# VH-VL binders against q0atu2: the designs that were tried, part 302

Target 1, 119 residues: q0atu2
Amino acid sequence: MLDKKARIRTSREYRNVFEKGKRLSGRFLIIYYVENALDNNRFGFITNKKIGMAVIRNRIKRQLRAIVREYQGQVKNKHDIVLVARAGIGKSSFEGMEKDYIAIMKKAGLFARNANKID
Short names: E, the ipSAE of ESMFold2; O, the ipSAE of OpenDDE; V2, 0.75 times the mean of E and O plus 0.25 times the DockQ between their complexes.

## First folded at step 16 (VH-VL)

Design a13 (framework fv_dusigitumab; at its last look DockQ between E and O 0.76; V2 from the best seeds 0.83)
Fold by OpenDDE, look of step 18:
Formats: C-alpha cells, sequence, structure tokens
Structure a13 (fold): chain C 119 residues (1-119), chain A 122 residues (1-122), chain B 111 residues (1-111)
C-alpha cells in the first residue's frame, strides 16, 4: 500500500485538486492533477457506485493502488493526483487499467525520464 | 477493417483557415485517440497533436499552440483538424492517424488516413 | 531539426542487408518504445515496427527492430526493390512538452 504521506486523505485536499487541477481522461480513468507545495507526490482514488457493487469498487481501488505504487517512482515530483475510475473499468483487465494509466500519465507529462521502465 | 478517410485537397490564401476531416470506421471511434501528422513536400513527418474522441481532450505540439484546433463529431465518427493563420510553410499533406496508446501504454500509429493536401499560396 | 536523428539516406543492392539508425535522448527513446514507419512514394506512412522490435501482421520477418539506450535501429535483410521508400522512427517524448516525435526520415535506395 502507498505510504500515508503519499495519499490524499482529506476532503479539503481532494477539493483543492478538483478546483485547481487539470483534468485528463483516458479509456478507463480520469486523472486530476495539480502541483503541490510538498516534496512528495500524493495520490487519491475515487470509485463511485456507477462502477458497480462495493466488492467491485474495492477490487478496482486495490488494483489502481497497485498500479500507482508500481509506477510511483516515475512520476514527476510535487504533484497531487486523483484517479477517478470510469464506469467501464469494471470490465477491464488489470493490464488494461495499467496501460490506460501509463498512457494518461504520459499525455499529462507526469512521467519523468528517471523512471525505472524496462524496455 | 479499420479505415480513416480524409477530406479532399484544399487551396487557401495566407491568413485563412483550413479544416480537414477524418472519418473513422471499422472500430469504436471513441476508444482511440486521433493524431494529426503533416508532411511538407520533400520533408519529413511532423506531429501536430492528439485528440481524444470520447472526452474531446487534446494535446498540441508547442509549435502549433494557439493556431490548431482538433475536434470531433462522435455521431459520425469524424475527427477534425483546423489550422488558422495559414502561411506558405503550412503547405503540406496532412494525415490523421489512430493512436493505440490506451491499449499498450506506448504511442504509435497503426492506421493512417490517405492524407489531405493543403496548399497555401497567394 | 528533428528531435530524433536518422541518416538522410542509405542504399544497398537487392538481397543485401541495411540498417537505419535512430538517435534520441533519455526523455524519448531512452524512456519510451520506438516505432518505425515505411512510406512508399506517394503513399501514407505504414506501421512497420512497434514496441522496439515487434512486427504488425503482414510485415515480413526480414524487417527487424532493436533498441539500446537512447538509440534504435531498423534492420532490413534480403533487400527487395519494393523496399525502396522513406523510413521514419518515432516515439513519445516524455519531456515537459510531452508529445510524439519523429526522426528526420531515411531514404532507402535499392541499387
Amino acid sequence: as target 1 above (119 residues)
Amino acid sequence: QVQLVQSGAEVKKPGASVKVSCKASGYTFTSYDINWVRQATGQGLEWMGWMNPDSGDTGYAQKFQGRVTMTRNTSISTAYMELSSLRSEDTAVYYCARDVGYDSGEFYFDYWGQGTTVTVSS
Amino acid sequence: QSVLTQPPSVSAAPGQKVTISCSGSSSNIGYNYVSWYQQLPGTAPKLLIYDNDKRPSGIPDRFSGSKSGTSATLGITGLQTGDEADYYCGTWDSSLSAGYVFGGGTKLTVL
């Protein structure tokens, strides 16, 4: 699981990202991202009832956290990033979610060259 | 089969605008970004930007910021690229291309339109 | 001028092998997968190689791709007259101005 300091935890923090951040949509995910005044990145996750039952939402949230954790070191510093799961994500594979995340993050310019990507 | 069919050739005066269309078929239009690439006569390929047909989100190359607008009409699976304040240097063949980024996390163009020749001359 | 650097031209006789280089930087080739495109005279580009070394269906195995560090290479064995075309490398650039970038293109002449 993500370190506590790497999590967006309060409603105020989420609201700040939604109000001041940029929005970018992928196939299964929408990201909101904004620069923060910290030395670390923070991530938030939203899975609403449109996705499905609580069991499905929790599964998706776990999967998204796993994806974010895996690529955390590749994200440019000093950003608050909220991942919003889209309705269709429930039918996607883990790999599909991962690829969507990577694509969105690249388009957002949030991945840095210091990433540990294996080609 | 996947197809991208572009609008016909355009001849414009300097300072005018041109809007090129790209009609997609053979796949779910909203599932793949459309990119625009141009090629001046005898020159190389130049990436202009991407457009997400589902959300309408766009990302433009810095060179074209403020001058290019990429849009879509989902009801007819058609993408549009409008370039304003045309210059002679904008004379080129313009291509639309499907992006598979969401499928792979890596960006490349697996299908291309046939190209649209845009000529800018006084 | 192009973000990715290719030799402007290469040439070889039928049946021979040619290689086309593509040089970039850590923010593009160094971080992202490389694709190659073939453009026959008067036609639209065609995807030739993706993900550094993978071939789409219909592309013969005499076309190959490789990547090392910040450089990529396209290899063509058993050169045929029909291979005479322009070849472009391309990849995503993960710099501050994220976007796709192409090489300058290489004109392959079959002697």
Scores: ipSAE 0.903, ipTM 0.951, lowest interface PAE 0.5, mean pLDDT 95
Fold by ESMFold2, look of step 18:
Structure a13 (fold): chain C 119 residues (1-119), chain A 122 residues (1-122), chain B 111 residues (1-111)
Amino acid sequence: as target 1 above (119 residues)
Amino acid sequence: QVQLVQSGAEVKKPGASVKVSCKASGYTFTSYDINWVRQATGQGLEWMGWMNPDSGDTGYAQKFQGRVTMTRNTSISTAYMELSSLRSEDTAVYYCARDVGYDSGEFYFDYWGQGTTVTVSS
Amino acid sequence: QSVLTQPPSVSAAPGQKVTISCSGSSSNIGYNYVSWYQQLPGTAPKLLIYDNDKRPSGIPDRFSGSKSGTSATLGITGLQTGDEADYYCGTWDSSLSAGYVFGGGTKLTVL
């Protein structure tokens, strides 16, 4: 689980990211991101009904939270970031979502810390 | 059988623009980003930017920001790179290349177009 | 002006071994996987090594790659005259202006 301070919690906070932030699309994810005035990052997660039933949407949210938790130490601080699941994400694997996230975060310029080699 | 086939050579005068096309076949065009890389005669490779054919999202190398535009037409699986305000130092071979970032989380170019020579001369 | 530093040239006799170095920084080679490209005279570059040390199908095992810290190395054994080419390292750079970077290229001559 992400820490409470690392979560986007209110509708106003989500709206700020969508209205003021940049967006980039991958195969399975869209990210919206904007600088914040905090000392930390905050993450939000959105699934819509085109993805599937509630149990599927909840599974996807859990997987995305796990991915974000794994890589949060590599994310540049002071950003609010919303991950929006695309309609096709239900057919992806955990690994597929993970690689998509890494790719779009690198292209957004949001990864900045050194990481160990992944084999 | 993945192929990237580029448009033919161009000769331009300084101050003009050039638009190079890159037609993809043998794979799902919208599933992979197209990057553009140029190479002046006898020089190394210079990355220009990436373009997501599904969304139209782009990211340009800073030195080309403001002069380069990367677009696509998904109905004909074709990517485009347009470079404006041409100078003699823009004389180069321009390549399109497919990146595999969404498959691997790492960026490398597994297929390249044959290159398009652009000559800028008075 | 390349972000990644390679020797401009290297040479060896047929049958011998060469290595080609690629030196970068923590934001590129230190953070991201390295790939190598072969460019035969008059042709487009071709992927030779990806993910630091992996070969695409059709690349013989006498081509090898490795990475340590902020440096990468391409190894070529059993040199053939057909290996005469320019070789480029490349990787993503996760610095301020995130983007892809290449080394300056190394011309291999087989004498």
Scores: ipSAE 0.802, ipTM 0.910, lowest interface PAE 1.0, mean pLDDT 91
Fold by ESMFold2-Fast, scan of step 16:
Structure a13 (fold): chain C 119 residues (1-119), chain A 122 residues (1-122), chain B 111 residues (1-111)
Amino acid sequence: as target 1 above (119 residues)
Amino acid sequence: QVQLVQSGAEVKKPGASVKVSCKASGYTFTSYDINWVRQATGQGLEWMGWMNPDSGDTGYAQKFQGRVTMTRNTSISTAYMELSSLRSEDTAVYYCARDVGYDSGEFYFDYWGQGTTVTVSS
Amino acid sequence: QSVLTQPPSVSAAPGQKVTISCSGSSSNIGYNYVSWYQQLPGTAPKLLIYDNDKRPSGIPDRFSGSKSGTSATLGITGLQTGDEADYYCGTWDSSLSAGYVFGGGTKLTVL
């Protein structure tokens, strides 16, 4: 689980990311992202009803938080990032979601280090 | 079979624009980003940018920012690269290439178009 | 100038072996996996190696790749006349301006 301080919690904070942020799409994910004035990164997660039933949406949300937590040390500091799951995500594997996330974050210029790529 | 088929050679005057097409077949067009890479005569490969055919999102190399536009038409599985304000140094072969990043988390080009020669001369 | 550094040329006789180096920095080769592309005269580039050391289907095991720190190496053994081509390394650059970068290319001549 992500620490409380690393989560976007209020509707006002989500609105700020959507209004001021940039947007990039992958196969299963859309990210919205903006620099913040804090000393840390914060993440938000959105899974809508088009994905499937609550049990599926809750599983996806838990898996996305796990992925974000695993790679949080590689994210350039001082960003608010919202992950929006696309309708097709329910058919993806955990590894598929992970690779999609890595690709999007790299294309956004938000990844500074990737420990699993170090030889 | 995966194929990327590009439009034919172009001859342009300095200051003109050129638009190169890249028609994809043999896979789901919207599932893989298309990148554009050019090569001047006797020179190396130079990356120009990527385009997501599903979203229309793009990322351009800084050198081409403001001069390049990458688009697509999903109904005909075709990607486009338009380069404006052409100069003699833009004379090159322009390639489209398929990016497997969303599958791998790493970027590399598994299939390439045959190339389009663009000549900019007075 | 190319972001990744390769020797401009290399030559060897049929049956011999050759290595081609590719040097980068911590934001590209030091962070991301490396690919190699072969360009035969008058043709489009073809993926030869991906993920540092993996071969696509149809690429013979005479071609190998490796990576150490901020440098990568392409190895070719049992050289054949048909290997005469330009070879390019490539990777993602994770610096402030993210994008794909290529080496300057190495012309392999089989004498």
Scores: ipSAE 0.813, ipTM 0.910, lowest interface PAE 0.8, mean pLDDT 91
OpenDDE, second read of step 17: ipSAE 0.900; ipTM 0.950
ESMFold2 (binder alone), look of step 18: mean pLDDT 93; pTM 0.952

Design a14 (framework fv_dusigitumab; at its last look DockQ between E and O 0.74; V2 from the best seeds 0.00; counts 0 for: pae E 5.3 > 2)
Fold by ESMFold2-Fast, scan of step 16:
Structure a14 (fold): chain C 119 residues (1-119), chain A 122 residues (1-122), chain B 111 residues (1-111)
Amino acid sequence: as target 1 above (119 residues)
Amino acid sequence: QVQLVQSGAEVKKPGASVKVSCKASGYTFTSYDINWVRQATGQGLEWMGWMNPDSGDTGYAQKFQGRVTMTRNTSISTAYMELSSLRSEDTAVYYCARDVGYDSGEFYFDYWGQGTTVTVSS
Amino acid sequence: QSVLTQPPSVSAAPGQKVTISCSGSSSNIGYNYVSWYQQLPGTAPKLLIYDNEKRPSGIPDRFSGSKSGTSATLGITGLQTGDEADYYCGTWDSSLSAGYVFGGGTKLTVL
């Protein structure tokens, strides 16, 4: 679990990221990201009905939060980042989601360090 | 078997544009990003950018920003790299290469096209 | 100039061993895994080593890789004439110019 300060919670905050942010797609994830005026990063998570039933969507959301928490120290400061799960994510393994996240964050220029090397 | 097959050699005049193709086979084209790397005669490898064939997203090296465009046609599993405002220093062999980033979280090129020679001369 | 530094050339006799260095910075080799590519004359590069030390199927174990800090090393033992090639290290650069970077290349001569 992420701390309250590290979570995007309001519709206004999500709307800001979607409207003003950049977008990059991976295999299972899409990220929207924009620099914020804070001293910390904030994350949001969207799991659409196209993924499957509520039990699958809830599992995916928990797994994505765990991945983001594990790698939060590698994320460049001052960003609001929203992760949107793609329809195919329900068939992915945890490791598959993790590798996809690492790749898209690196391509976005949001990782300061290689997350795979840090135990 | 995974293969990347590139279009044939091109001779262009300064100021022209060139568009190189890279046809993929033997895997799901939309699952792996295509990168473009060039090499001038007797020189080293120079990365130009990546293109996601599923989304169409791209990332370009700063040196080529504004001159390069990377696209694809998913119906024929083909990637394209167009370089505009050609100069003599753009004379090089241009390679497409597949990266495994989404599988590994690390970037490396496991398969390469055979290369396309582009000569820019008056 | 390349952002990763390699010696321009190395030479050794058949059956000997050689090492090729690749030096970078904290934003590239210091934080990302390193790959090595072999380019035989007139051909496209071929993946030789990935994730610092792993070999693709078909690459013999006389090729090895290692990394320490901001430097990586390619080792080749039991040198053969067919090993004459240019060798390039490569990695992701996590700086403001996020992208892939290569070393300047090392020409290996077996004589």
Scores: ipSAE 0.834, ipTM 0.918, lowest interface PAE 0.7, mean pLDDT 91
Fold by ESMFold2, look of step 17:
Structure a14 (fold): chain C 119 residues (1-119), chain A 122 residues (1-122), chain B 111 residues (1-111)
Amino acid sequence: as target 1 above (119 residues)
Amino acid sequence: QVQLVQSGAEVKKPGASVKVSCKASGYTFTSYDINWVRQATGQGLEWMGWMNPDSGDTGYAQKFQGRVTMTRNTSISTAYMELSSLRSEDTAVYYCARDVGYDSGEFYFDYWGQGTTVTVSS
Amino acid sequence: QSVLTQPPSVSAAPGQKVTISCSGSSSNIGYNYVSWYQQLPGTAPKLLIYDNEKRPSGIPDRFSGSKSGTSATLGITGLQTGDEADYYCGTWDSSLSAGYVFGGGTKLTVL
């Protein structure tokens, strides 16, 4: 998993991203992002009850964390980033979530200039 | 057969606004982003921004931030680009283009509208 | 002043081959897939190559694309007079001012 320093932990930290950050929607995900004052990135994950039961929501969170972990080395530093699962995400495949994440992060300008090529 | 059909030519005075439409057919309109690209006479292509028809989200090129608005009406499968505070340098052909990058994680424009000529006279 | 640099023009005889270069940086060509667009006189651009080297249906295999480092190349063999057009490379730029960028265009003349 992500390093504990790379996690958004408190309600105040989440509110800061939602209130001050930029928002961008993909097919299965919404991201909110804002610069932070740290030397590293922090990630948060939100699934709501409309997605399904807790087992399903926890599976989706685990899948999203795995995707973020795989690409975290390519993300520009000094950002707090919250991933919000859209209601239809329960019908997507892991690979569909991954492609959506890559596309939305590129459109947001959050991948590093010198990162390895994705795909 | 995918088609993007744009509104007709416009002649405007400096300081006015123009709104160009782009009607999509032959595919699910909300499944693909629409981008806008312009080209002044004898010049190259200049990207203006993207718009997600499902959410209405946009991303504008910095040059146009504050002057461009990209919207849509999903019930008639139509995208719009509005450019305000027109200058003579905005005289160009304006294209809408379909973005298929979501399937591959890369962005490219596989179908283009026929173009709309906007002339801003001095 | 294009972020992606292309030669302004290129020419060759029918039946010969040409290449068109597109030079960028790590934040655009180095990081992202490159596409090529053909614009015949008086028409809208048309997708010619995507994902560096793939052809959409209907594009003959005498058109080819490649990418190395921060540069991309469009190759055209068996030149025909109908190939006279402007050719543009394009890619996403992942820099702080993120967005799509085109090369300045290359005018191909078949003599």
Scores: ipSAE 0.086, ipTM 0.768, lowest interface PAE 5.3, mean pLDDT 88
Fold by OpenDDE, look of step 17:
Structure a14 (fold): chain C 119 residues (1-119), chain A 122 residues (1-122), chain B 111 residues (1-111)
Amino acid sequence: as target 1 above (119 residues)
Amino acid sequence: QVQLVQSGAEVKKPGASVKVSCKASGYTFTSYDINWVRQATGQGLEWMGWMNPDSGDTGYAQKFQGRVTMTRNTSISTAYMELSSLRSEDTAVYYCARDVGYDSGEFYFDYWGQGTTVTVSS
Amino acid sequence: QSVLTQPPSVSAAPGQKVTISCSGSSSNIGYNYVSWYQQLPGTAPKLLIYDNEKRPSGIPDRFSGSKSGTSATLGITGLQTGDEADYYCGTWDSSLSAGYVFGGGTKLTVL
């Protein structure tokens, strides 16, 4: 799992991201991101009932956490980032989610310039 | 088959605005971003920005920020690129192109419009 | 002036092999996959290579792409007169101003 300090945990923290952050939509994900005053990034995850049953939402959430964990070293520091799963994500493969995440993060300019990429 | 059809040639005066359209067909319009690329006569390709037809989100090259506006009408699967405060240097062929970034996590343009010539002259 | 650097021109006789280089930096070619586009005279660009080395359907295998470090290379074997065109490399740039970048283009002349 993501380190405790790398997680957005409180409603206040989420609210701050939504109110002050930028929004960017991908095919399966929407990200809200804002610079924080910390020396680390924090991630939040939202899966609503539009995605499906609780078991599906939980699966998607686990998958998104895995994706974020995999690429966290490539994300520019000092950001709070909330991932909101879109309705269609339930029909997507893990790889599809991953690629969507990468695309969004690149478009947002949140991937580190000197980050290593596995080709 | 995927096809992007752009509007016809434009002739504008300096300081005016131009709006080029790009009608998409043969695929789900909202599933792929539309990019705009221009090419001055005898020059190379210059990327202008991207537009997400689903959300309306955009990202513009720094050079064009403040002057370019990329929009879409999803009901007719048409993307638009408006460039304001035109100058002679904006004379170029403008292309729309489909972006497959969401499919691969890497950005490239697999389908292009035929191009729209925009001439800016006094 | 282009973020990616290409030779302005290359030339060879029919049947020969040519290579076109594309040099970038860690924030673009070093981090992202490279694509190549062919632009025949008076036409729109056409995707030739994507993901460094993959060919779209319809592109013959005499076109090849490779990437190493911050540079990419387009190879064309069995050169044909119909290959005379401008060739552009392109990739995403993950710098602070994220966006797509093209090379300056290479004019290929078939002698």
Scores: ipSAE 0.902, ipTM 0.951, lowest interface PAE 0.5, mean pLDDT 95
ESMFold2 (binder alone), look of step 17: mean pLDDT 93; pTM 0.952

Design a15 (framework fv_dusigitumab; at its last look DockQ between E and O 0.05; V2 from the best seeds 0.00; counts 0 for: pae E 13.3 > 2, placed apart)
Fold by ESMFold2-Fast, scan of step 16:
Structure a15 (fold): chain C 119 residues (1-119), chain A 122 residues (1-122), chain B 111 residues (1-111)
Amino acid sequence: as target 1 above (119 residues)
Amino acid sequence: QVQLVQSGAEVKKPGASVKVSCKASGYTFTSYDINWVRQATGQGLEWMGWMNPDSGDTGYAQKFQGRVTMTRNTSISTAYMELSSLRSEDTAVYYCARDVGYDSGEFYFDYWGQGTTVTVSS
Amino acid sequence: QSVLTQPPSVSAAPGQKVTISCSGSDSNIGYNYVSWYQQLPGTAPKLLIYDNNKRPSGIPDRFSGSKSGTSATLGITGLQTGDEADYYCGTWDSSLSAGYVFGGGTKLTVL
C-alpha cells in the first residue's frame, strides 16, 4: 500500500498528467509523467479491460502498487506518474513487471538515489 | 541464434546525412531496445542513444540531440540510425546493439552488429 | 573524455593475472550494475561480464568482475595471447542526461 498523499485520485489530476506529461513505453507498462508543484511524488494506476478478467486486472493493480511502493525512495521528487498496464501484462510474472518498471523509470530519467534519504 | 546485421560502408561529403541499418533475426524484434554506439579510429566507445522498436520511443545522448534520428521498420525487423549535418569528426564505426533492460532492470548489450564504417571526406 | 576512468594500458606475461579498474560516481556505478566488454582488433565489442560479476554462456571463469562503491574491477587470470584486446566498462548514468556511459578503454598487452 502507498500512502494516500502519494496517490493520484481525481479524474482532473489524471487528465493533467495525460495532457501535459511525457510518455514512455516498456514491454508491459506505459508511463505518463510530469513534474508537480508539491513536496512529494504521486502515482496513478490504470488497468484496461483488454488485459483480461477483473481477477487478473485486480492482481496486476495490487502488484504494481507494491512495486511502486518498494522503489518510491529512488524516484526523483516532485513528479506525478501514471502507470498504464499494457494488454500483455497478464502473462508476466511479478519479477517481470518489476524489471520492466525499473527499466522504464531509468530511461525516463526518473530514478536517482539520493544519499540524504538512504537509511 | 540472435544476429544483428548492419548495412555496408558509406562515404559521405561534409553536410550530408547518412542512414545506417541494423537487421535483427533470431528473436522477437519488438521485445528489446536497440542502442547505437560509435567509435572513431583509435578512440573509445561512445553511446548515441536507444530506440524502442515496439513503441518508436527514443532517447538520445545530449551531444547528438538535433542531429540524430533513430527509427525502425517492424515488418522487416530493421532498426535505422540517421545522422545529419556530417562533419569529419563523425568519421567512425557505428554499431547497433541490443539491450536487455526490460528483462533485467539493468542495461547492458548482449549482442552487437558487426559495425558500419562511415567516412566523411570531400 | 570518457565519464568512467580506466587505465589506458595494462600488461603482463602469459599465465599471470591482471586487474583493470573502472572508476565512476554515485550517479553511474554507485546506482547501477556494471558490465565489461572485450574488443579484439578489428571486431565489434563482445559482452564479457554483466551485473557486476556474472558471465554470459561461453565466457571462461578466468574472467571475473567485482564492484565496490563507485568503482568496478575486471580480473583476468591465466593470461593467454588471445586476451590481447581493448576492455571497456559500461553502465547506466542516472544524472541529468540519463544514458549509457563507457570507460575510456584499457589496452591489454600480453608480453
Scores: ipSAE 0.820, ipTM 0.912, lowest interface PAE 0.8, mean pLDDT 91
Fold by OpenDDE, look of step 18:
Structure a15 (fold): chain C 119 residues (1-119), chain A 122 residues (1-122), chain B 111 residues (1-111)
Amino acid sequence: as target 1 above (119 residues)
Amino acid sequence: QVQLVQSGAEVKKPGASVKVSCKASGYTFTSYDINWVRQATGQGLEWMGWMNPDSGDTGYAQKFQGRVTMTRNTSISTAYMELSSLRSEDTAVYYCARDVGYDSGEFYFDYWGQGTTVTVSS
Amino acid sequence: QSVLTQPPSVSAAPGQKVTISCSGSDSNIGYNYVSWYQQLPGTAPKLLIYDNNKRPSGIPDRFSGSKSGTSATLGITGLQTGDEADYYCGTWDSSLSAGYVFGGGTKLTVL
């Protein structure tokens, strides 16, 4: 599980990211990202009903949290990042989600120069 | 099979704009980004940018910022690259290429168009 | 000029082995997988190697790739006359201006 301080938790925090952040779409994910005034990154996750039943949404949310946690240390500091699951993500594998995340984060330029190699 | 078919050769004057097309077939057009790479005569490959056919999102090389526009028409699976304020230095063969980044998390181009020659001369 | 550095040319006789180097930095080769492209005269580039050392379907095992640190190497054994071409390395650059970068290209001449 992500550290409490690494989570976007309030509606206000989410709204700030959506209004002031940049948007970038991958195959299965859309990310909204904006710089914050903190010393750490915060992540938010959105899985709406278009994704599927609650069981599916919860599964996807768990998988996305696992992916974010795995690569958390490689993300540039001082960013709020919201991951929005796209409708097709329910048919994707975990590996597919992971690759999509990596690709979109690279395109966003959100991996730090001092980050470890991404395998 | 996957194919990228580009529009024909262009001859332009300095200061004009050129728009090159790239029609994709043999795969789901919206599932893979299209990149544009150019090559001046006798020179190396130069990456220009990427375009997501699904969202329309783009990322351009700094060198071309403000001068290049990458778009698409999903109904005909066609990507476009428009370069404005043309200079003699823009004379090159322009390639579109499919990006497999979403499949692998690593970026490389597995299929290429045949290239479009753009000549800029007075 | 190119972000990735390649020797401008290499040459060898048929049947011999040749290697082409590609030097970069942490933000590109260091953190990302390298791909290689073959460009025969008058043709579009063709994917030769991806993910540092993997070959697409149809590419013979005479072609190999490797990466160490911030450098990559393309190896060609059993050199054939048909291998005469330009070879480019490429990879993603994770710097502030994220994007794809190519090497300057290497012209391989088969003697």
Scores: ipSAE 0.904, ipTM 0.953, lowest interface PAE 0.5, mean pLDDT 95
Fold by ESMFold2, look of step 18:
Structure a15 (fold): chain C 119 residues (1-119), chain A 122 residues (1-122), chain B 111 residues (1-111)
Amino acid sequence: as target 1 above (119 residues)
Amino acid sequence: QVQLVQSGAEVKKPGASVKVSCKASGYTFTSYDINWVRQATGQGLEWMGWMNPDSGDTGYAQKFQGRVTMTRNTSISTAYMELSSLRSEDTAVYYCARDVGYDSGEFYFDYWGQGTTVTVSS
Amino acid sequence: QSVLTQPPSVSAAPGQKVTISCSGSDSNIGYNYVSWYQQLPGTAPKLLIYDNNKRPSGIPDRFSGSKSGTSATLGITGLQTGDEADYYCGTWDSSLSAGYVFGGGTKLTVL
C-alpha cells in the first residue's frame, strides 16, 4: 500500500497530470508524469473498462500498486505520476508488468542510471 | 531550424574506443532525448540506446550493454556516444537522432544527424 | 531486439502506387505508435510518417500510413524517380527486452 501522501487523490490533480504532463507508452502501461511542488512523489492508477470486469480491474490495480511500492525509493522525487493500464494488461504476468514499468520509468528519466539492475 | 551536426569520420583499430559527438541547435536541447542508431554498409538500421539530456539517464540496447556510454554537455548542447572494445563488425555509420517521445509519450525520430562513419580495420 | 518484417523490395513504374507492409507483434506494433523513415541513397534517414498516419511538415500527401492490429502499411502514390530509396518502419517494443526496433527495410525501385 502506498502512503496517503504519495497518492494522487482529486480530479484536479489527475487533470493536471494529463493536461500538463509528459506521456510514455509501454507494452502494458502508459505513464503520465509532471513535476509537482511537493517534497515527495504521488502516484495514481487508472484501469479502463476494456480490461474486464471490476474485480479484474481491481486485481490489476493491486499488482501495479505493489510494483510501484517496490521501486518507489528509486524514483526521483517531486513528481506526480499516473499509471494507465492498457487493455492487454489482463494477460500479462506480474514480472512482465514489472519489466514494463522499469523500462518506462528509465525512458522517462525517473530512475537512477543503475536502475536496470533493480531486483 | 533544428539541426544535429556530428563529428567527422574515424578510423580505428580493433580494441580501441570511439567517441562521436552530436551538436544540437534550433531547439531546447534538454527537452528531447537523443538516440543513437548505426548502420553497417548495405545493412539496416540498428538502435543502440537513448539518453535524456536533462537528467543524463540512459537506456541501452542489450547488445551494447557494457560497451556503450552515452553522455552530454548541456552547456554546449552536445550529446556523445562512446563505443569501446571495437571490432570489425562495428564498422558502420553512426547517427544521432532526436526523439520526440519525451514530452508526448511517443517514440520516433524527427531529426537526424548527418552520420559519422567509423571504420574498424586491421 | 524484436524483428519487424518488411518485404525486401518493391517496384513500380512512375505514376503508380505501391504499399510497403510492416508486420510485428502485440508488444510493438500492437500497442505502440508506428513511424516510417525514408533513406535516400547516401543520406541519413528522414521521418515520413509518425503516430501511425501523420505526416510531418514538408512530406507530400502522396505518402500515407495506416495500422491494423499488429501490422502497419506505408502507401506511396504518384511514384516519382526521386522516391527510389530504402524505407523502414519503426516502433517501441515493450517486451521484456524493451527497446526501439526497426524493420529490415524495403528497397523501392521506380522502373
Scores: ipSAE 0.008, ipTM 0.571, lowest interface PAE 13.3, mean pLDDT 85
OpenDDE, second read of step 17: ipSAE 0.900; ipTM 0.951
ESMFold2 (binder alone), look of step 18: mean pLDDT 93; pTM 0.951

